# Ledger of designs, part 20: VH-VL binders against Uncharacterized protein B0228.1

Target 1, 207 residues: Uncharacterized protein B0228.1, of Caenorhabditis elegans (q09220)
Amino acid sequence: AVVTPSIENHKMENASVTISKVPISHRPRGFTAGSDSKKLAVQRFKLLISDFLSDAQLSKSIDVAAVGMHKGKSMDDILDDVYTRLRRTLSTKQISELAKAQKGLVEDLDEKSAKLVKARVKRMIVYSFDPAAEQIHKYATRPSMAFALIAETINERFVGSVKDLIRDVLTPKEYDIFRKHYHPHIFKLDNIGNNTEAVRTTTHETF
Key: E = the ipSAE of ESMFold2; O = the ipSAE of OpenDDE; V2 = 0.75 times the mean of E and O plus 0.25 times the DockQ between their complexes.

## First folded at step 10 (VH-VL; framework fv_ivicentamab_arm2)

Design r2 (from q1 with light chain S30R S95Y; at its last look DockQ between E and O 0.03; V2 from the best seeds 0.00; counts 0 for: pae E 16.8 > 2, placed apart)
Fold by ESMFold2, look of step 10:
Structure r2 (fold): chain C 207 residues (1-207), chain A 122 residues (1-122), chain B 110 residues (1-110)
Amino acid sequence: as target 1 above (207 residues)
Amino acid sequence: EVQLVESGGGLVQPGGSLRLSCAASGFTFSSYAMNWVRQAPGKGLEWVSVIYSGGSTYYASWAKGRFTISRDNSKNTLYLQMNSLRAEDTAVYYCARTPYEWFGELSYFDYWGQGTLVTVSS
Amino acid sequence: AYDMTQSPSTLSASVGDRVTITCQASQSIRSWLAWYQQKPGKAPKLLIHKASRLESGVPSRFKGSGSGTEFTLTISSLQPDDFATYYCQQYNSYYPESYTFGGGTKVEIK
C-alpha cells in the first residue's frame, strides 16, 4: 500500500537493469490474525515508508491490499485500487501537498521527465513487492491472516532494499529533485537506523 | 440448516427511523461477514451494507450517514438502523451471509433470509 | 463503478429448450461473478460463484461460463421448475458504493 500515481501514458522496461531479489519471509509465529497485526502493519508503514496517510486511510488501504493479495491480484491492480479509493478520502490539505510536490517536480525537470521519474519509482515498487505478494497469497489462508504477513514483510531490510532500487533507477539529479519534493512526509527515502554514514567512502564523478 | 429470519419492517413516514433485525441459526454467526441487500417492488437487487467478523463496516454511498449496520454475537443477530428514511428506501430488505471474509470488497451471498418489507409513505 | 448489463430482460422458452442468459460488465471483473435464481415471492438462491463453480444441490443442467467482461448462464434443458428471474452479481469491486447486480432476466415458459 503506497502513495503513488496509478496513471501512466507509457510503460518502460529496463531489460539490462540488475535488481536484487526481495528476501523471502516466513509466516509470522506468535501473531494473532486480525486487528493486532493490522495495527502493527500501520505502525511499521508509518515508521519506514510514509507519514502522509492518516491511521484510518492506511487501515483501509491495508484492507484493500490484503484482500487483493489473498485473491492473487497483481501488484499493479492492487496499487491502482488502493490509490483510486484513497483519492476519495484525501483532505484538502493532502491534495494541496500532492499538487505542490507534482508542481515542484515538473518545474525542476519538465512534464515528460517528471512523469517518467514517477513511472520508474512505481515500477520498482511493483517489481520489488511481487514476490512478497506471492508469499502472502501462498501463506494467508484467510484475508485477515494477510495482515500478519504484511506486517512482517514491511521491515527495515526489505524497505531499505526498495529504497536502494529507487535510487538506482534514477540519475543523481532526478533522485535529488524527487527527494526534495516528496521526502519525508509523502515518501521516506532515508534509511533511519542505518549507520551507513560512518562507513561511506564514495567518490562522486562529475564530467 | 443455515437459517436467516428478518423482522422489524413496516410502514413509516418520510424522515422516520426503523431498526431491522436478522436472527441467524445453523452456523457460527460470529465467524461470518453479514450483509443487507434490498429490492424495491418490481425492481432488481441492491447491496446496502456489510459488517465483517472483525468489526469493519462498509456502506453503499447512498446509505452512508443514514444507515448503521451492527451485530450482537451473543444473540446471533444482525441489525440495520435506518434513519432519515425516504420514499426511495421502500423495499424488501434481505439479510445475506458471505461464505468467507473479504475485507474492503463485496462478495457473493450463499444464504439469504426471506426478507422484511419496509414502506416509506406519507 | 461497474455497470452490469443482462440480456435479454425477458426470455420465453419451452420445456426442453437450451436457454442462454448473458451478463456484461462495463470493465473487467475477471472471474468474480455469481449467478442467482429468484422465484416470485421468494429470496434469491445462489446457483454459481466464480463464473463457473456450481453450488452443491444445484442441478447439473445449469452451467456458467465466461471471464473478463462477458459471462453466460446456460440451462441445457429447461425444466418447469426453472421459471424464475436470474441475476448476475460482480464481486471484484473495491468500491461498494456502485451497483453490483445485473438488472435480471425473467425466464417465462411458453
Scores: ipSAE 0.000, ipTM 0.431, lowest interface PAE 16.8, mean pLDDT 79
Fold by OpenDDE, look of step 10:
Structure r2 (fold): chain C 207 residues (1-207), chain A 122 residues (1-122), chain B 110 residues (1-110)
Amino acid sequence: as target 1 above (207 residues)
Amino acid sequence: EVQLVESGGGLVQPGGSLRLSCAASGFTFSSYAMNWVRQAPGKGLEWVSVIYSGGSTYYASWAKGRFTISRDNSKNTLYLQMNSLRAEDTAVYYCARTPYEWFGELSYFDYWGQGTLVTVSS
Amino acid sequence: AYDMTQSPSTLSASVGDRVTITCQASQSIRSWLAWYQQKPGKAPKLLIHKASRLESGVPSRFKGSGSGTEFTLTISSLQPDDFATYYCQQYNSYYPESYTFGGGTKVEIK
């Protein structure tokens, strides 16, 4: 009687990771001049998120985002609008870099998996910025206010939380592959303070 | 200026094979997804196939198994191998560029070639 | 599969007329719709993407609108150069890729 081992289909319980929305406490501080706020947003973006884009490109992107948020557009639509506009101004080098990253991602993953990874990343970004967008829509009466709120939103804590969220929604393998191709120039995925490359000294204990 | 130039069209008998080419210039060919779209005489547009910059390929359900899309980045050339051709495959075949999408979700066609006519007839 | 229904199939109009072409998707595609113009014997030309974004060099008389399942291309004042066939195309494809065009609308001179 050959006992065929019943392959117990371990139903991977989709642990619904309840992503706690980080409350953005925007106390209306004295709104700095709109131009200064926008500049600050650009600087913080480059520092914390990505230095892939030029200041001019970022400035324009922030304009699109601010207007979109003010009008109550979805963050998904805003990101697409930003990208649509940005695409027209990307240099050949930038296009090539993005293509290279995409190619690498697809080579290490498959096209389907790569697409899903990028979609998940986008969703986390959208999810994270939604509260800020809502606040801007609700409270920003002037473009300068939108810029200020965007600048305030883009801080180390917030960006760190977004990075952590991205890490959490990807498998370790997916994350490593994504990081391999997109970090640091396209996406800064490491937290500024954690330059501790854990040199996993594989102590090959030659026993 | 972005240019796409199709070639290789002609008359072929049913059951025959044909290979189309599309020469690309004026842009970094390797950085874009490329497509074939066809149009039967007096009919609408029909998407055939796409090849991504990374080399992944996908086909319309009706094209799968008979059509093969490929690219040579060193030559800036897109190809479409067509096998087991049928009368209903008679069409102008266009190569079309898809711009890079950051999140790789969606595709439209921003530049088109002038097309090459394929006629399948006995 | 995403089905795209375009209407009307043919439209006769005069220079200066307001022209409206509609495209209906079988399911929501958000704003992921493109419009193309094709003249006889020529390749299609992209006019609009993301339902309402005009391509560079496209005259402002062209306007795309709509979201979800209903989309419209409007030519505010038809010009002689606008007599052509227009196509909508959805590109909200999930893996595997599957793109669909509308049936086309021929705008001809009245």
Scores: ipSAE 0.044, ipTM 0.670, lowest interface PAE 3.6, mean pLDDT 86
ESMFold2 (binder alone), look of step 10: mean pLDDT 89; pTM 0.924

Design r3 (from q1 with heavy chain L106R; at its last look DockQ between E and O 0.04; V2 from the best seeds 0.00; counts 0 for: pae E 12.2 > 2, placed apart)
Fold by OpenDDE, look of step 10:
Structure r3 (fold): chain C 207 residues (1-207), chain A 122 residues (1-122), chain B 110 residues (1-110)
Amino acid sequence: as target 1 above (207 residues)
Amino acid sequence: EVQLVESGGGLVQPGGSLRLSCAASGFTFSSYAMNWVRQAPGKGLEWVSVIYSGGSTYYASWAKGRFTISRDNSKNTLYLQMNSLRAEDTAVYYCARTPYEWFGERSYFDYWGQGTLVTVSS
Amino acid sequence: AYDMTQSPSTLSASVGDRVTITCQASQSISSWLAWYQQKPGKAPKLLIHKASRLESGVPSRFKGSGSGTEFTLTISSLQPDDFATYYCQQYNSYSPESYTFGGGTKVEIK
């Protein structure tokens, strides 16, 4: 009696990770002058997301983004527009740094996997900013309002949620590799609160 | 200004070998993916091979085993080693740059050289 | 493999005419399509990427449109400098076969 092992087709239930969109409660606070809002957006971006770009580069990028959002462009298109502009203004040093990061990512993951990781990261960014873009499109009647909403969107909570989302959509290995090559200068992936754990380990050995 | 200058083309017999070069200037060569694209006389464009900044290489299915793409970043030069050449390999060979992208490189070509002619004939 | 079918292969037109070139992909490539212009004895020049984005210095009379499997390059008013061969190219796939060109469209003077 040849017992044919019944290959139980374990239906990998595609756990549709319902990524809950964090509601951005934009109460229109007092519209600071459009210039101030833009500056604030630049500062918050540098602080929370990346200090890789110069203030001038970021300022222009925010202009492109604000206009795109106001016009109701997709975040994918907006990011592409921003990058299309940036690629023409990046310094040799900046290009070299990006290339180094890319090279490292490819060396650790291979070219295809590296592309997929970057694509997933981009998708999470797009996904996260879509609600803000929609709000800007619907409610921003002036460019200054768009800047203000962008600045308000770029906060610790929101950026933290984006970072968490990126972590969740990557495997631990992919995340570690991505962090290894892109953190902190190109992408600040660590949450502001986690810097406290690195200091504790050095004190115990001296007694 | 970005410049790409191909060289090394010429007449070769069937079964022969040839090495093409592409000298790059006006940009950080080591940071960009570089490609070879060929065009047979009176025909369309055909992608041959790519080498990424990290050194990864890929080839068209027909080019595998006969063509080898390489680069010397210290010389800002791209190479294409062609072996076992056939009459159908007669073409102008272009080097072309892939633009660098932050969230993933897309394989279109923003700068091209003027090309170098390879003629495979008995 | 992504096959790209470009039509027509040849187009005769006069200066001032509206010209339309079509590129069809065998599979959906989203918006990952580029257009090139090539003049006789010259290297191809990038005109458009992402189906509709004009490269710097390209005249606004050139317009790219489409998504998925159907794409169009339109020249609103043909100029003497526009007589050339045009190629579409897809770049959607991460496979080695990701760089497929259309067969080309020669725009010649009527």
Scores: ipSAE 0.043, ipTM 0.668, lowest interface PAE 3.7, mean pLDDT 86
Fold by ESMFold2, look of step 10:
Structure r3 (fold): chain C 207 residues (1-207), chain A 122 residues (1-122), chain B 110 residues (1-110)
Amino acid sequence: as target 1 above (207 residues)
Amino acid sequence: EVQLVESGGGLVQPGGSLRLSCAASGFTFSSYAMNWVRQAPGKGLEWVSVIYSGGSTYYASWAKGRFTISRDNSKNTLYLQMNSLRAEDTAVYYCARTPYEWFGERSYFDYWGQGTLVTVSS
Amino acid sequence: AYDMTQSPSTLSASVGDRVTITCQASQSISSWLAWYQQKPGKAPKLLIHKASRLESGVPSRFKGSGSGTEFTLTISSLQPDDFATYYCQQYNSYSPESYTFGGGTKVEIK
């Protein structure tokens, strides 16, 4: 429901704060809009987080995440489930690009430090999304409602705050090296509206 | 073996200043977020401040503007500069480490120093 | 911020007793709760994080449970080393200025 998602987003003054609970009395009975909400989540993910994955890969990843959140799985387990499923669908080119990024990270840091940097980034994602996942479990009566709540969670303000936290918890050296090898193709680290995004948007659209 | 050793506590007059230090050993100090937590005599625990490995700092509302957390990674040392001290600042001050795999705004503390006593008395 | 209410404030017990300490949050903190033990004149020691996950080296007689707003720390058979004050701490806030400790539970010799 449009009213319910808008209320939750409006109450987010800091993207680090928990999304407000969906009032029980406002939950629609029998409403089904899962495909529209999933399409929105895919669009927001590609805009704010990453163009690396295909629409089909993202759609399936969101399915896995929505089921996990509805069942009350921890965000750690949900991300592991998503990766396990996603790994089976990666193209040879995608695997090569991930291997190249990992190799560069290892060469510029070392194997142990590269692993720890990636683990730290994963922990920030878990830290930021866990409260929303727990609300989805508590209040989503149907899997389709989980899609809507996921789409609402993936917004400029919230994702921007996660990116800021990643920058703040890595040393300047760690951040620069991670960014060098992963940004922007694998993981977008800049916020919407900076000079880089404005230039990329213009050039991308003028094929 | 992880060790955290605070120093710099003592008796200070109201309105005075004091700088606390926490010497760290047994781990890669520069990779961890570090915290100050205080405990007034006979009272419970109260978080004061955090500094992340990237240098960003956050403070309890009552500490903002009076206290400054900092770190020197070359000396493996955490600091707390306390200004405009008041009687209610009397406490044992602990340095505490955020776990490596636990980052960001939500943290618990896996290692604590033994604390240093700050007494603010007229 | 989340208010944390801890009960009882003091508990008298004998060696071998089963001890249960309760921590209540004013709003859901899911499972983002830690337990600490503090002996007189010493620093706190982390026992449990994420409501129920024991830290390395913590005896198995300690058990954390709960989610949402109500959490318990149980000591299944109290040992002489367990007489201490126990604190809960929520860490569900996105803002570090919202870290909140309970008021503590002192476990004393009966």
Scores: ipSAE 0.006, ipTM 0.506, lowest interface PAE 12.2, mean pLDDT 80
ESMFold2 (binder alone), look of step 10: mean pLDDT 89; pTM 0.916

Design r4 (from q1 with heavy chain S53Y, light chain S30R; at its last look DockQ between E and O 0.02; V2 from the best seeds 0.00; counts 0 for: pae E 19.2 > 2, placed apart)
Fold by OpenDDE, look of step 10:
Structure r4 (fold): chain C 207 residues (1-207), chain A 122 residues (1-122), chain B 110 residues (1-110)
Amino acid sequence: as target 1 above (207 residues)
Amino acid sequence: EVQLVESGGGLVQPGGSLRLSCAASGFTFSSYAMNWVRQAPGKGLEWVSVIYYGGSTYYASWAKGRFTISRDNSKNTLYLQMNSLRAEDTAVYYCARTPYEWFGELSYFDYWGQGTLVTVSS
Amino acid sequence: AYDMTQSPSTLSASVGDRVTITCQASQSIRSWLAWYQQKPGKAPKLLIHKASRLESGVPSRFKGSGSGTEFTLTISSLQPDDFATYYCQQYNSYSPESYTFGGGTKVEIK
């Protein structure tokens, strides 16, 4: 009697990762001049998210985003609007860099998987910025207010949470591959605090 | 200015083979996914194949096994090798560019060549 | 496979007329729809992407609308240069094999 082992189909319970929306407590602080707020947003973006874009490109992108948010557009639409405008202004070098990253991602994964990874990343970004967009739509009566709120939103805590979310929705392999090709220039994926571990290993060898 | 110029079309007998070329200029060819789309006389548009940045290729279900898309980035040229041609393969064949998208899923076709006519007739 | 049904197949209209072309997807494609114009003996030209975004240089009389499964291309006032065949195309799927065009709509002079 050959006991055929019953392959128990372990139903992988799709653990619905309840992604807790980080509440953005924007108390309307004294709105600095719209120009200063926008500049701050640009600086924070470059510092915390990506330095791939020029200041001019980023400034224009923020304009599109601010207007979109003010009008109550979806973050997905806003991102698409931003990209649509941006792609027309990208330098050959920037295009080449993006293409290289894409190529690498596809080589390490496959075309379908690469697309899925990028889509997940985009979704996390959209998801993370949705609360801010909602607040801007609700409370920003002037474009300058939108810039201020965007600048306030782009902080270490918030960006860190977005990075963590991206990490959580990707497999370790996917994340490593994505990081390999997109970090740090296109996307800064590492948390600012983790640079401290690289300095600790050099001190032990000299005794 | 972006330009795509197809060549290699002509008359071929059923069961024959033909290789189409598309010369690209005015953009960084290696940075874009490229497609072949065909149009039978008096008929609609039909997607044939795509080749991506990393060289990955995909085909319409009907094209698999008979058609092969390739590219030479050094020559800014896209190719379509067509084998075992049939009368129903008679069409104008267009090369078309897929615009690059940062988070892109699939894309549309923003630039097209003028096409090259392939006639399969006995 | 995403099937695209385009209607009507042929439309006769006069200069100045409002023209509407419809495209229906078998499944939701969100807003991932493009519209093309093709004149006789010429290659297709991209008019609209993402259902409603006009390409550069496309006249404002062209309007794309819709989402999900139902889409429309509207020409508010038909011009002599607009007599052509129009195609919709979906690009929602992650499968490259899913590129599908509508059957086309020929807009001809009445």
Scores: ipSAE 0.034, ipTM 0.649, lowest interface PAE 4.4, mean pLDDT 86
Fold by ESMFold2, look of step 10:
Structure r4 (fold): chain C 207 residues (1-207), chain A 122 residues (1-122), chain B 110 residues (1-110)
Amino acid sequence: as target 1 above (207 residues)
Amino acid sequence: EVQLVESGGGLVQPGGSLRLSCAASGFTFSSYAMNWVRQAPGKGLEWVSVIYYGGSTYYASWAKGRFTISRDNSKNTLYLQMNSLRAEDTAVYYCARTPYEWFGELSYFDYWGQGTLVTVSS
Amino acid sequence: AYDMTQSPSTLSASVGDRVTITCQASQSIRSWLAWYQQKPGKAPKLLIHKASRLESGVPSRFKGSGSGTEFTLTISSLQPDDFATYYCQQYNSYSPESYTFGGGTKVEIK
C-alpha cells in the first residue's frame, strides 16, 4: 500500500520558530546552475534526508518540484504533485516497506493518532521549505535556477533544523514510535555528524 | 572513514613546476567541494584554491595564473598543478574537504590530509 | 575581504588552567566562524563550526562563543593533549578569495 500523508491545516503551535527567507541575491557566487545543481540536490537529499528513493525517482521528483516552485504553487501543493507522480514509479519492495511502516505506526498508536503524526511531520516540512519555494517563484527566470536553490536549501544545518522541529512538535512517545518505523530506511531523523560511532572512534582507543 | 592522502611534494627550483595529488576515500568524492590549503614553515594557514562538484574553480589572488586545481572523480583524486614556483611557495600543502552543508565560498573544512611538503630553493 | 586578528599569538599555561583565545573580524561575520587545533607535525583538526557548535569527538572542555566581530575559544581545564596551535577561520564571504584564517595562537606548557 502506497502511503499518502493526509493534509491537515494546523496552526503553528510553536510561534517562536522562525525560518529566514533566502533571496537568490545571497546565493554564493560560483554556484553551477543547471544539471550539475540537480545532481548535487539528489546527492544531498540521499545523504541528509533519505536514500529510500533511486536517483531516477529523485531526479523526477526534483523536476516536479522545480516546475511547481516556478509556477508559484504552495509547498503543500508541490509535495502532493511530487507524491502523485512518484507513486507510479515505486517498486514492489518500496511499497511493501512503506506499508510495513504505516502498519507499525498504526499498531503502536492508533489510526487517528497515526494520521495526526504524519500530518504534523508534513506541516513542519511545508513550514520550513515554503520560503525557498517563494524565493524561486519570485526570482527564478529559468528552471535551472530552481535546481540551484533546491540544492542550496538541502544542507546539513537547514535539514537538521527541520528534523529538530519535527521532534519538537511530537510527544516523546509519538516521536519514538515514528522513528522506530520510519528511521533510517524511509526518513533519516538523526543529524549527520552526531554519529555515536564516530564519537567513540575519535575520542577513545580503538578495539 | 574519511581519508585524504597527499603526495607529489618535494624539492623544486625557482621557476619550476610541480603537481600535487590527493587520494580520497571513505566518502562520495564527486559530491564534495575540495580545497588546497598551505602552511609555510612556522607560519599560519593560507587557503589556496577550491574546485566544486560541477568543476567550477576559484583561486587565491596570488595563485591565479600559476596554479591549476583539478579533479578526476573516476580516480577519487584531487590535483594541484603549480607553475612558476617561488621561494615563498615553500609550504606544507593540505587537501581539505568542504562539508556537504555549505558548498560555495561559505565553507569550513571538516577533514584534512596530513599534507605534503613543497620546498622551493636553488 | 575580512581580516581576522587572533590574540594572543603565544600563550603559556599549566595543566588545569582556564585558557581563553580571541578572534576579531574586521567586519561582521555573524556566526560563520570555525576553530581548528593543530598539534606539532600534524594536520589541522576541526573543533568548532558556526562559532559554538562542537564537533563530535571533541572534548566538552572546549567551548566557542561570540558573534558579529568578537569570538572566543575557551578551554575550561587545560589538558596535556591541548598544547597545540589554534586557528580561527571565517567563512561568511561569498568569494573564496575571502576565506581568511587568523594568525594562530600557540598554547605552550609553562
Scores: ipSAE 0.000, ipTM 0.412, lowest interface PAE 19.2, mean pLDDT 78
ESMFold2 (binder alone), look of step 10: mean pLDDT 89; pTM 0.923

Design r5 (from q1 with heavy chain E101D, light chain N92D S95Y; at its last look DockQ between E and O 0.16; V2 from the best seeds 0.00; counts 0 for: pae E 8.4 > 2, placed apart)
Fold by OpenDDE, look of step 10:
Parts: structure tokens; C-alpha cells; sequence
Structure r5 (fold): chain C 207 residues (1-207), chain A 122 residues (1-122), chain B 110 residues (1-110)
């Protein structure tokens, strides 16, 4: 009696990861002067997201983003516009660093997988900023308001949530490889609070 | 000036094989993704295959297993090996260049060759 | 694979006419759409990418618009050189690679 093993086709239920949009409660706090808000946005971006770009580059990027959001452009289009502009202003050093990161990512993942990783990361960024963009489009009547809302959006909680989302949508291997090549200078992927775990592993070997 | 020149087209019997070539000039060939797109007589455009600058390849669902895209960067040449050809494969075959955007998401064809005609007939 | 529906299949117009061609995607493709012009016996030529970006050397009478699932190519004033077949093409940013063309629109002399 040859017991034909019934290959139970486990229907992998595509667990639709319902990514809960973190509601950005923008209470209109006192509108600081538009220039101050923009500066704050630049500073927060450098601190929390990336210090790869100069202040001037970031300032211009925020201008493009603010205008795009105000006009109701899609975040995809806005990002593309920002990148298109940045590409023209990047230093040789910056270009080299990006090229190195890209090369490394491709070497470790192959070109297709690298592309997919970047696409997923971009999607998470778009997804995360969409609510802010919508608010800016609806409520920002002045450029200064757009800058203020952008600055408010770029906070530790929000950025942390984006980082977590990126981690969640990548495999551990993909994330590690992405981090290896892009962290910390191009993208700060570590949460500010997690620097405490790296110190614990060195003490156990000396006994 | 960017130039793409296809060759290798001709008459082939059903079940036969053919290898197409595309000679590229006027740009850094190794920095671009290259594609094959075909057009049956009097019909629309149909994407066949892409090869990335790094060598990764992808195919239309109908082309898988019968068509193989490759490139020789030292010769600035793109290839398409076609096997088990069918009458429905009769078309002008174009090579086309695809530039990369910052994220590699731009997937349009900015330059095309003049095409080479492949006729599959008994 | 995304389905691209292009309309009309044929359009008869006169020199100086405003011409409009539409392309509809089965799913949202954001702004990832290109337009091509093809003349008889010639290779396609890129006119517009990213839905609205005019390629270098393309006359300003060509305009691309739209996002999501609905796109339009407009020729503001048809010129003799514009009688051709036009194709839309969607970018698939996701793997597997898939590039879908519309069925084409032949613009002919009325």
C-alpha cells in the first residue's frame, strides 16, 4: 500500500500587513517665521534622516517638496522632482559615495533585488509622508505654513516609525545589506535609542 | 550621437532558431539597460526582454524559455537568441535603450534601432 | 501585467486641428507613462516620459497630462509631420518586469 503523501498545498494566506497610518495630529502651533521653520526642517532632517546632503541642498529640496505638496502633487512626483534637482547639484564626492553604496547593494543582492529594495524603501517613504502632504495641500495657504508642517512632521516619532516600516517590509538579509551600504551617512536607519546594545557584547569574553 | 543597429533578421522555418544582434554606439553601453521590443506587421509594440547593466535578465511571460537576451559590453552589442520560433513570432525586432533614474524606476525607451525583420514561415 | 487601453484606434484630422489621444491603465501607475511616435517603416520615437516631460527636440505642441489611470496626449495644432501612429507605454516599477504598450492611435489626414 504505497501511501501517496498528500502534499497539503498550504495556501500561504497573504497576510495583508495593514500598515496603520500614524495620524499626524498637527495642531497649528504658533507659525514661526517661514525661514525658521525651514531651518528647523533642515536640522531635523540632518539629525534624524540623513546628513549626506548639505544645508543648501536640503533647503532647496524642501522648497521643491513644499511647493509640490502645496500644489497637490503626488509624493512620488515630488520625490522624483527632488531627486532630479539634487542630481544636478551633487558634488563629486557625493556622487562617488552614492555610486559606492549602489555598487555594494548590487554586489550583495544582485541588480534586480537591489532595485526592489530601493523601490520598497521609496514606497514606505511615500506612504509615510502622504498624510502630511495631504494636510499641506489642504491647509497650507502660505509657503511658511508648508515649511512649518514639514518641520513638525520630521520628528523622532515619525521618523522612527518610518524606519520601523522600512525594516518590516524588507527581509532581515535585505535590511542588513541595505544598512551596510547606506547607514549612517546616506540614511540613518538606527533609532536614536538603540545605540545601547552595541556596548554589551564586548564585556563577556574577558573572563 | 546614439545609434542602435539591429541585424540577424531573416526567413526561418517554424521550430527554427535565430540570433539577433544590436550594435550600440555613441554612449556608454555598459551603463544602460537594453531591451528587445517587437512589432508584428500592422500591429502594435510588444516588449520582449530586458537586460540590466549588471546582467540581470527579464522576459515577457510568453518569451520565457524560448528567448534569451544577452550582452557583450566589450563589443557594445546586445543579442537575442530565439528558439522554437512560431509563425506568431514574425515581427520587426527593435533594440531599445532604457536609462536608469535615481531609484532605477524609469522604464521608458529613449532610443530605438531601425529594427530587423524576422519572418517565420513554412 | 497592466492592461493599457488606448483610444481612439484611428483618428482623422486636418492640419491645424487639436488632437487628443487617451490612454487608460487597468491599475494606477502614478506618472509612469511614456508616449511614442512611429512613422511608417520607422522606429518609434520617444516624445514624452513621466506622463508630461517632453523629450528634448520634441515640439511644444505636444503635451502629456494625467496621472494614476488616465492619461492624455494632446497635439495643440496638428502639423503635416505629425501624421503617424502614437503609442502609450506604462512603466512597471515592480518585479517582475513588465512593460505594456497601448494598442496605438493612427493619426491620419482627413
Amino acid sequence: as target 1 above (207 residues)
Amino acid sequence: EVQLVESGGGLVQPGGSLRLSCAASGFTFSSYAMNWVRQAPGKGLEWVSVIYSGGSTYYASWAKGRFTISRDNSKNTLYLQMNSLRAEDTAVYYCARTPYDWFGELSYFDYWGQGTLVTVSS
Amino acid sequence: AYDMTQSPSTLSASVGDRVTITCQASQSISSWLAWYQQKPGKAPKLLIHKASRLESGVPSRFKGSGSGTEFTLTISSLQPDDFATYYCQQYDSYYPESYTFGGGTKVEIK
Scores: ipSAE 0.046, ipTM 0.664, lowest interface PAE 3.4, mean pLDDT 86
Fold by ESMFold2, look of step 10:
Structure r5 (fold): chain C 207 residues (1-207), chain A 122 residues (1-122), chain B 110 residues (1-110)
Amino acid sequence: as target 1 above (207 residues)
Amino acid sequence: EVQLVESGGGLVQPGGSLRLSCAASGFTFSSYAMNWVRQAPGKGLEWVSVIYSGGSTYYASWAKGRFTISRDNSKNTLYLQMNSLRAEDTAVYYCARTPYDWFGELSYFDYWGQGTLVTVSS
Amino acid sequence: AYDMTQSPSTLSASVGDRVTITCQASQSISSWLAWYQQKPGKAPKLLIHKASRLESGVPSRFKGSGSGTEFTLTISSLQPDDFATYYCQQYDSYYPESYTFGGGTKVEIK
């Protein structure tokens, strides 16, 4: 039988796309540990990324991520840890909604292309967040102190940049099909305004 | 609690046919890829076939054309139709679940049934 | 498909011993490797995925490590419940028809 290489273990070349590093805060100011920072991270996630998960599911996922970042795990490993815990807590409705989105993606593409699209989305998330995880490892002395840094990372400009990278690594057809089935309930793909307007209206530093 | 229960094993003559079933409970069956894995007496593990949540099927090269995997999501049941059986097909057959595959990266088996013995002899 | 070479085939050990089992891939599989435990007459049980990720309910005395071509399963202090056969399995292929298991390591009482 033919050998089929795994996409996870071979670099996917995209000669038409240059992936730039996403900006990140290098050093915290006024670091504050505790529940207020975690609540802020949860609220920013729901505003910018997804309403799909409950506050409790997000809070636990942030706990798992903060421990992993504090320990210096790669973003790949951190996402795997978060997913492993999270999948045991998904409701039957949440599983049904994910299955419907997956079915739609497969119907409009094929099984292989659907897997490739999802793998590329994950790859962009990993690429974008790895430097932030390294900085949290460097500066946070305890996992709970990482909450403010996580909340700082989940901001409008950074999340917008990640969404732009996702668009760049998919064809227009692939992006439209992914958006059709995942946006906005599972994954918010639209931004609030453009970057120039966001710069004009936002003057606060983020943690 | 996730539970997988195989049935349909038994004694069959060479050239015969047999259909295995695997009843699933404790999870959303339709969302998971499901597999058959076999183990000949005293031997190691050998993957047989998979059916994905989207319905795509794959087979080990030696099984293709003789074995057919299928599922009935309304009954939470996985099937393996085995035709043209040979003595070398004698094994315990396990059904096994692939974990939820959001990113297309998970291809190991997180839950296994107890297995059902298929014996092919004259 | 990738060849998986598992060693040793059989290992005799006493309760309390540190046990190390190795699995080698013929090509790099990054970290896409799982470990299973199987007791006689029972189904396999997943212990570890992605080389080092312990499954829920698996005792912390089990540790997976390695990447690329060489992987280890270590039991830091062998317990009576740990006498079993252990299998590695690579899942580096996009399609499961390329799955390969190691030949197994039987851990027996000394």
Scores: ipSAE 0.012, ipTM 0.580, lowest interface PAE 8.4, mean pLDDT 81
ESMFold2 (binder alone), look of step 10: mean pLDDT 89; pTM 0.923

